# VHH binders against p19838r805to892: the designs that were tried, part 3

Target 1, 88 residues: p19838r805to892
Amino acid sequence: QGDMKQLAEDVKLQLYKLLEIPDPDKNWATLAQKLGLGILNNAFRLSPAPSKTLMDNYEVSGGTVRELVEALRQMGYTEAIEVIQAAS

## First folded at step 21 (VHH)

Design j6
Fold by OpenDDE, look of step 21:
Parts: structure tokens; C-alpha cells; sequence
Structure j6 (fold): chain B 88 residues (1-88), chain A 121 residues (1-121)
């Protein structure tokens, strides 16, 4: 798949919600680590929307939807993957 | 009981400065992220700034970067917001809020009463 700008806004909003669930294995912080952005987790946590801040930074860094899905797959976050695939 | 008591608001001219304070009690202050929000009439509440429990990390909304500085004194259970180069659009009721420093959620658990900041010539 393409880069992050290919994801519709409503899909991103759904992902934001899924990534702010109080699950230590299925959250934005774990995803950030999988994407190589874990060093920014302290900053993300302080932001008003950590999952959005993560994804915005991921997009700016040239991240791809394919790599995002792979990271989510490593996390076993099937529901998040389905949200992306349903819109593709 | 948890309490967040904000102070320091007032009337200032554009370009002026104010320093807000928020005194906290009823929880382990150093284990919480402290934040400032603001709400202007007819507008939604917006995030202004936050600071980690230790004070080592800070975050700012783009609209206040370079003008506002958040700090905290854990020995006094107080968080501060130094506001410089104030603009008319900074006029709002400012709120202090707290959430655990180890949470993954964006919502804040505790909110204080607002303090009014009015920037006008």
C-alpha cells in the first residue's frame, strides 16, 4: 500500500481511538516502539492526543501504510488492521 | 479530596505578561502530568501546555510556543504557566488539569476551577 496520506480521515480517527485503549500490548506507545518512534513516547504522552501525535510524526517521517499494518500485525491488533483494510 | 486551585488571572494589555498558578492537593502530585487548558466564549476548550511528573518534559500548543512556559514545583505541589507577549486571542478562562504520568489515555482525571485571563487594549 501507499504512504499515510492515502488513509482517509475517518479511518485515522478510528485508529486513534483504538490506540488509546488501556491495553499494555495494544496502545500507541507499543505501536510507536514498533515503528521506531518509541524515543518520543514521553512527548507523545504529554500531547493532547498521543495516538494522533504519533501518527502525524510517522507520516512526516515518511512512514507507509504497509509498515503501519506490519507493526500492528506484530502487535496482534487485528481490529486495527481490519479498520485499515476495510477502507483500502 | 482532590483539589486544583488556579490563580493569577486578570486584565492585561497586548504584549503584557501574566503568571498563572495551580495548587494541587489530594493526590501524589509528582506522579501526575499537569496541564493547562483554556476556553474562550463560543469556542471549544483547547489544550495549552503540559508537563511531566518530574518536570523533565514539556509540551506546548503551536499557538503558544515561544510565548508560554509551563513549570512545576513538586515541593509546593504547584504548576505554573508563565504567559508572555500576550495577544487578544489568548483571552479565555484557563483551567488546570491532572492525569497520571503512566496513562496512555488523553483524558484528564482532575480539573480545577477556571481563572479568567483578558487581554485587551
Amino acid sequence: as target 1 above (88 residues)
Amino acid sequence: AVQLQASGGGFVQPGGSLRLSCAASGFTFSSYIMAWFRQAPGKEREFVSSISGSGDYTYYADSVKGRFTISRDNSKNTVYLQMNSLRAEDTATYYCAAKPDDTYQSRYDYWGQGTQVTVSS
Scores: ipSAE 0.820, ipTM 0.925, lowest interface PAE 0.5, mean pLDDT 95
Fold by ESMFold2, last read:
Structure j6 (fold): chain B 88 residues (1-88), chain A 121 residues (1-121)
Amino acid sequence: as target 1 above (88 residues)
Amino acid sequence: AVQLQASGGGFVQPGGSLRLSCAASGFTFSSYIMAWFRQAPGKEREFVSSISGSGDYTYYADSVKGRFTISRDNSKNTVYLQMNSLRAEDTATYYCAAKPDDTYQSRYDYWGQGTQVTVSS
């Protein structure tokens, strides 16, 4: 069962910014694929806040912080991992 | 220069309909996500709807789903918002906005001046 509620809102806001930069690998679309949500990427990109929409969908699907960190690790996104871990 | 010009606003009674238009120039229209936002006095600007550059995909705020329809005509560089079953809560200035369809950003790069929609009996 998911535990994404344990991430503070300011941590989530930092993550959204990090996932919305112009980087071909370190972005919300790549993260969505790693989290098994890639089929929803058209909806994410059209939403007013793509990273937030992705994260909200992940949370309601029962996603975990551990799985999120592992996906970010597979992306090589060290800065995003550090934001999560430094706040805990 | 980039220009977005929204039009079609007006006064309508509750339950009525309006169609907004937004004419675009100065960029490759079919490569941009187009969106409508609205802002009532004293409130923050809120997202209404968006449509992909090709027109194949759309997205709606929960408050307008089933009542509003976004569409685009890429031959006319124009995006539309068909607003049906209008309510007093839909009263706002409506803005069209554009961002590239191939970025990861949340922000919209170009904004129109807005058109007023007033729903009153």
Scores: ipSAE 0.795, ipTM 0.908, lowest interface PAE 0.6, mean pLDDT 93
Fold by OpenDDE, fold request of step 23:
Structure j6 (fold): chain B 88 residues (1-88), chain A 121 residues (1-121)
Amino acid sequence: as target 1 above (88 residues)
Amino acid sequence: AVQLQASGGGFVQPGGSLRLSCAASGFTFSSYIMAWFRQAPGKEREFVSSISGSGDYTYYADSVKGRFTISRDNSKNTVYLQMNSLRAEDTATYYCAAKPDDTYQSRYDYWGQGTQVTVSS
């Protein structure tokens, strides 16, 4: 569970959906902040797919699945974590 | 009722320019992200550009960066798309759309009717 490239596309799609919900604590913007990418939230919001844009940028920046899971854990987003873990 | 009225489409030769406008009504314009999408025959609708409620931030698809400019005039409830250096592949029906600036969703709540842009020699 290291390289984001190891996550299957269907897993990523599930994560995108989970992160684009009207929950102030369990959304892509909160995740971006946890991952240190919050300064890009304006760009993410304006993109056609905020959660995807976030995760793409996270991957390009060298982010890991482990760090992603940790961020999601800090958010209390158990369902998102389970999606990742079920694929591993 | 919410309305988005797009205009400015037409025929133009490659390298030409067009300026699209979208007049909005029925919602608090400045609180919404405005966006342009386009759809060519037989292809999926694709994102073109978006602009934040205040107009301070813009986003562009890679295919239009450096050629298209999105802007807005909140006093007129209008969003614009200046299209320069047009290419044949820019041919499509262009749609204006709106979503709240405070949402986490990717979907747009409001859509206007399309305006046709045809780039051909």
Scores: ipSAE 0.835, ipTM 0.935, lowest interface PAE 0.5, mean pLDDT 95
Fold by OpenDDE, fold request of step 23:
Structure j6 (fold): chain B 88 residues (1-88), chain A 121 residues (1-121)
Amino acid sequence: as target 1 above (88 residues)
Amino acid sequence: AVQLQASGGGFVQPGGSLRLSCAASGFTFSSYIMAWFRQAPGKEREFVSSISGSGDYTYYADSVKGRFTISRDNSKNTVYLQMNSLRAEDTATYYCAAKPDDTYQSRYDYWGQGTQVTVSS
């Protein structure tokens, strides 16, 4: 579980959907903060798909699947972790 | 009642310019992200640009970067879209939309009437 490029597109799409929910603790903005990208949340919010924009930026910045899973664990987002693990 | 009234559309030649305006009423304008979308016949509606409530942040679709500029005047409750170097593929009905700036949702709560932009030689 290294490069984000290793995640299949359908897995990413599932993650996007899970992060586009009104839960204050399990949304894309909270994830961005856990990943150290919270300073970009204003930009992400303006994009047509904040979750996708976040994930794309995370990938470009060299983020890893391991770190993503760790962030999701800190959020207690078990469903999102399971999506990633099922594909690994 | 919430209203978004767009204007400024028309016919222009390739390379020409247009400036769209959208006047808003019925909600706290400065607390909302304003955006422009467009839809061509037979195609899906696509995002064009957005601007934060304060106007400090903007976002553009790759297809319009460097050519379009979004701005707003909160004293007039109006958002603008300056469209330069227009291309045939920019032909579409343009829509103004609004969503709260303090939420994380991707959908827009309010939509205005469309204004037609036609770029043709």
Scores: ipSAE 0.826, ipTM 0.930, lowest interface PAE 0.5, mean pLDDT 95
Fold by OpenDDE, last read:
Structure j6 (fold): chain B 88 residues (1-88), chain A 121 residues (1-121)
Amino acid sequence: as target 1 above (88 residues)
Amino acid sequence: AVQLQASGGGFVQPGGSLRLSCAASGFTFSSYIMAWFRQAPGKEREFVSSISGSGDYTYYADSVKGRFTISRDNSKNTVYLQMNSLRAEDTATYYCAAKPDDTYQSRYDYWGQGTQVTVSS
């Protein structure tokens, strides 16, 4: 269903780094909420790599790159969007 | 000054048990996620388990699920790791670490000295 597998690993790594910041509005937890995975935030936070754990779960749940970009746009995270778009 | 002091390591046979403890000081213990990591010689440090500040949530690496149990006593500023059904591959230096429960980073701010666990026949 989803197409997250189309994102290259290096793109994902860049996204992980961008999402693991102390910004209350541009973090993995906020993204998880936008993607409908916020109920798992406690697990993500406890994982060794919260951003990666989120993205892995999003992919498994059938998430799409389009929806990811839309969520990031709602967050105003332009830099993260640019990382995805530059890889296209 | 922040301190994390781990103890409880030792020598055990396969199938045996050990209980590690890590005593913390110098920060608001209940506001921090506590975690255990381990590193074997020649290998990278790997995540073992973590527990939320309140103790309500826990997380385990797949390699230790069903065998290890993390817990904490906030009244004693101590986090524990009960290790059962130990295997040779569990041999490593175990480290206690802490990060704020409200952070979004993956790195841990505080690290303790390691305690050696050796599982061998």
Scores: ipSAE 0.828, ipTM 0.930, lowest interface PAE 0.4, mean pLDDT 95
Fold by OpenDDE, fold request of step 23:
Structure j6 (fold): chain B 88 residues (1-88), chain A 121 residues (1-121)
Amino acid sequence: as target 1 above (88 residues)
Amino acid sequence: AVQLQASGGGFVQPGGSLRLSCAASGFTFSSYIMAWFRQAPGKEREFVSSISGSGDYTYYADSVKGRFTISRDNSKNTVYLQMNSLRAEDTATYYCAAKPDDTYQSRYDYWGQGTQVTVSS
């Protein structure tokens, strides 16, 4: 069902970096909540790479690029959206 | 000054057990995630396990799940790593690390000295 495999690894790496910042509105934990994965935030936080762990779980759960972009839009994270759209 | 002092390393045969300890000082221990990392010669440092400030949540690398157990005693400012069913590939220098429980960052702020674990027949 998901199409996260369509995102190139370089794009994902850029997203990881953008999501591990001390911004209350533009971080991986906020994104996780928008994607319905907030219940896993404690696990993500304890992982060696929270943003990557989030994205991996999102992909495994059947997440879509469209829904990811929508979540980022709700966060106002235009830079992250541009990274995804520039590669598509 | 922040200090992380690891101990408990040693030489064991495959299938053996070791218990590592890391004593912390210089920061509010219970407000920090504690983690163990390891590095073998010629290899990159890899994550092993972590535990939340309260101790309620733990995380393990796939390579150690079911064999290693991380725990902490906040009254002693100490984090532990119980290592069972040790394998040759577990041979490495083990490091204790700490990062705030409320951070979004993946990097750890504090690192201790390594303790050597050697698993060999």
Scores: ipSAE 0.845, ipTM 0.939, lowest interface PAE 0.5, mean pLDDT 95
Fold by ESMFold2, fold request of step 23:
Structure j6 (fold): chain B 88 residues (1-88), chain A 121 residues (1-121)
Amino acid sequence: as target 1 above (88 residues)
Amino acid sequence: AVQLQASGGGFVQPGGSLRLSCAASGFTFSSYIMAWFRQAPGKEREFVSSISGSGDYTYYADSVKGRFTISRDNSKNTVYLQMNSLRAEDTATYYCAAKPDDTYQSRYDYWGQGTQVTVSS
């Protein structure tokens, strides 16, 4: 249960950057909603690293890479999916 | 021009208290997340605390949670940091910073020059 440790740290760092650009749909807040963590979005935005805080919460909650990719697909975020899948 | 002016630092004994202030100008204060960072000599700058534009939500680094309280007064364009139970490891230059409260970025756009806090017996 939960397999986010399979993602290398450099892959996670690339994802953080992709989720923190000024895009109304392709951002960490939208990803949080898709992952069922949207209720925490105020905490994420106030943290020093919103994407990392989101991903850490997802990982400790038992989140999987499969569910992460599906959420990114629902967002239409092909570049983010490619970063994950190129590493797997 | 944007200005952030931090003040209220000083020398205190361990267990003591200080209250920092940061006066802001040049932007719509209530639309910005305000934060405190600190940097000790030879160390990376680290996050301390932040507060939403409205003041309704706050966030704290684990190392200061329960000892420090961030607040803001939007009528005075000022953010505060109440520091209680101070320890030697809290010795640092404290900086206030601002970023828009409607962004996804981690980076803070505006930075003050800082105020020195020294905790020593």
Scores: ipSAE 0.789, ipTM 0.908, lowest interface PAE 0.6, mean pLDDT 93
Fold by ESMFold2, last read:
Structure j6 (fold): chain B 88 residues (1-88), chain A 121 residues (1-121)
Amino acid sequence: as target 1 above (88 residues)
Amino acid sequence: AVQLQASGGGFVQPGGSLRLSCAASGFTFSSYIMAWFRQAPGKEREFVSSISGSGDYTYYADSVKGRFTISRDNSKNTVYLQMNSLRAEDTATYYCAAKPDDTYQSRYDYWGQGTQVTVSS
């Protein structure tokens, strides 16, 4: 059972914005691949809010904040990690 | 000049059907995700459905799955929304929108003026 509900809504909103920038590496599609959800990227892309759809799917799948931070670390996405860590 | 022209709205009984069209110009149509949104008076605009530039992938809001079908004809630069089993809560102005199919953004860049759908007895 995951613990993503522990992240406040304003933290999640900050993460969505950080994942929707025009960056080839620091984006929701790369994060989805790191979280093992890359097969769903066409669905995420077509949803009204790709980052939110990714994160909601990850949460429903039992994803953890620890695994999320590790994926962001593998992407080199320090700013996104700091948003999560500042909220804890 | 980018234009999105939505049409096909009207009055229907509950359980009825309508087909909306959105004709596009001023951009490379096949390179854009096309979507339908709707807005009822006093409510926020909500997502209805989207379709990839190629037409191979679609996405639907839960509230319309199984009742609405999005499609596109890239030779006519037109996206469609077939709406079946219409309900009172489907009453809204329907807008077509477009964003590039190769970005990470949520925001849609181009918006049509909308077409009114009214579902009433």
Scores: ipSAE 0.768, ipTM 0.902, lowest interface PAE 0.6, mean pLDDT 93
Fold by OpenDDE, last read:
Structure j6 (fold): chain B 88 residues (1-88), chain A 121 residues (1-121)
Amino acid sequence: as target 1 above (88 residues)
Amino acid sequence: AVQLQASGGGFVQPGGSLRLSCAASGFTFSSYIMAWFRQAPGKEREFVSSISGSGDYTYYADSVKGRFTISRDNSKNTVYLQMNSLRAEDTATYYCAAKPDDTYQSRYDYWGQGTQVTVSS
């Protein structure tokens, strides 16, 4: 099972903000694809908070913080990784 | 100039139905996600429902699932909100909004004027 519930709410809020930017490579949609949830991107986009909806689905699916960090690393999103690691 | 013209609001009793419409102009309608929001006095604006540019995908707030249906007619540049089984807590000013279907942002670019919905015995 996943351990996303171990991330503090303030950490998640920071991640949501970092993932809802106009950068074509550093956004929630790209992250969703890296996490194998890209087929849900149309649904995420329609939600009021795409990054939060993605993270909620990732958590329910049994996602892990380790795999999240790896996906962010593949995206080259160092700032997002630092937010997670600073909370460890 | 961009315009979003909402209509269909009114007074209904609990359990009643209303159908809201929002007519759009000034942008490529089919390339935009259309959404409905609502705001009650003293409360924050909340998301109600949204629909993709093609109409193939819809999203609903948990509070309205099974009762509200969003749809669109791209030939008429209009989005609709069918509201059934209305409750007192559905009372609010309803707003139509639009954002590009290819964006990653959560904010909406265009907003219409509100239409009042009042559910009361």
Scores: ipSAE 0.830, ipTM 0.932, lowest interface PAE 0.5, mean pLDDT 95

Design j6
Fold by ESMFold2, fold request of step 23:
Structure j6 (fold): chain B 88 residues (1-88), chain A 121 residues (1-121)
Amino acid sequence: as target 1 above (88 residues)
Amino acid sequence: AVQLQASGGGFVQPGGSLRLSCAASGFTFSSYIMAWFRQAPGKEREFVSSISGSGDYTYYADSVKGRFTISRDNSKNTVYLQMNSLRAEDTATYYCAAKPDDTYQSRYDYWGQGTQVTVSS
């Protein structure tokens, strides 16, 4: 099963903020596509907390921190990777 | 200037219905996600429902699914909330809000003054 529960709530909150900036590449919608959850992007967009809704769906799907970091690497999102890795 | 004007609130018995309207001006209405939030005295503001700029996609809080329906008329710059099977816990001030449909932010940029809904026997 996944291991997303290992990320502290504070780390998740920092990640949510980083994924909600006005950047065409470094955002929750691009991350969702990389994680295979892109089909849910309209639901994420309309939810009250898009990044949290994405991350909750990823965790429920059995997602891992390793796969999350790899997706962020494919996006070139070094700052987000550093936030996660500083907590491990 | 941007304005969101909510109306249609009132007093209703449990099981009754109301339809809220929110008239918008000062921005390109079809390019904005519209949402309804509510706040009861002593409680934090909570999300109720949202609708995409085109109207093709909607989202509902679990507490209102199956009872409330959000819709919009882009020719009238108006978003609606049809509220059926009302309960005492639906008593609140209802606010409409807007954010751009091409953004990744969770925050809503514009807020109306709200309309009161009171459900009591």
Scores: ipSAE 0.774, ipTM 0.903, lowest interface PAE 0.6, mean pLDDT 93
Fold by ESMFold2, last read:
Structure j6 (fold): chain B 88 residues (1-88), chain A 121 residues (1-121)
Amino acid sequence: as target 1 above (88 residues)
Amino acid sequence: AVQLQASGGGFVQPGGSLRLSCAASGFTFSSYIMAWFRQAPGKEREFVSSISGSGDYTYYADSVKGRFTISRDNSKNTVYLQMNSLRAEDTATYYCAAKPDDTYQSRYDYWGQGTQVTVSS
């Protein structure tokens, strides 16, 4: 469960929507910065699904669910954390 | 009213080239990401390429990288897709689309009617 493959597809889809809202703090670009992937934000922005592209890159890089939750906590994104924790 | 008008499609043999154009009106063109999508019969629409409002950054689907080049001319409100080394699997209706370059959304707000590209002997 500390591996991104352990998140159900339904959970990932909910996260993508939550990260694509017009909020200056609670968005995929801020999450990318917290996960150390901010240098790729122009690529994410131009991809067809920015939050999915971010998450796929994070998963392929060996990212963990624990680190994801911590980044969301630092963003104050309680709703996103609850989506993950309710499923795990 | 917003309009996106794609053109330049046609019939071409494998290995050939085509250049698509999409003329835009009704919005501030340089503030929008422009993209090309395509849809073959019986398949879901798929992303092909996109370009930032300034034109400084581009993105390509893996299936077209190295063969297709997206560009834009903000003085003409037009985005282009140069398609080289065309293959049968590139056969599709090609659509241009636009979304604001200052949001976090994945959804494209405006869509053209499309132009047909057919790659066959």
Scores: ipSAE 0.749, ipTM 0.894, lowest interface PAE 0.6, mean pLDDT 93
Fold by ESMFold2, fold request of step 23:
Structure j6 (fold): chain B 88 residues (1-88), chain A 121 residues (1-121)
Amino acid sequence: as target 1 above (88 residues)
Amino acid sequence: AVQLQASGGGFVQPGGSLRLSCAASGFTFSSYIMAWFRQAPGKEREFVSSISGSGDYTYYADSVKGRFTISRDNSKNTVYLQMNSLRAEDTATYYCAAKPDDTYQSRYDYWGQGTQVTVSS
């Protein structure tokens, strides 16, 4: 029931960069919590690409673009939402 | 000045073992994720393993899981890589690297000069 394949690779790369800034709210760890993947945050942190590892796990688990956008909205991350929506 | 000094490389037959060490100075060692990367000639640098500042959590590339063990001794400012069941494809220069354990960045800030591991019959 997932549809993350609809996001182009260049959109995903932009998202990874946006999620790896030094911001207490706008980061991959907060996103992981919003997506119900927070229990894996130590693995994400230690992986060579934390945002990619999070997003790959989310996609494999059947995650949807709609749920991703809603999580980003709850984080107040309008720039990240715009990256997704501009590519649709 | 930050220094990362890797050592312990050498020539080993397939199936053999080596233990790499990386001595660190110039930063608060226990506050940094330490990692090992490797690079064979003509190939891109690739991630091998990492360990949290406390030492409580580790991560491994799939190609080395079950054969390599990362560890650290914060009293000696040293990270280790125990390499068992070595194969020809493990031949590379091995680099230690460090990044703060309190950031969200993927990039490692500090890099050692590397130590050569050669696995050959």
Scores: ipSAE 0.792, ipTM 0.908, lowest interface PAE 0.6, mean pLDDT 94

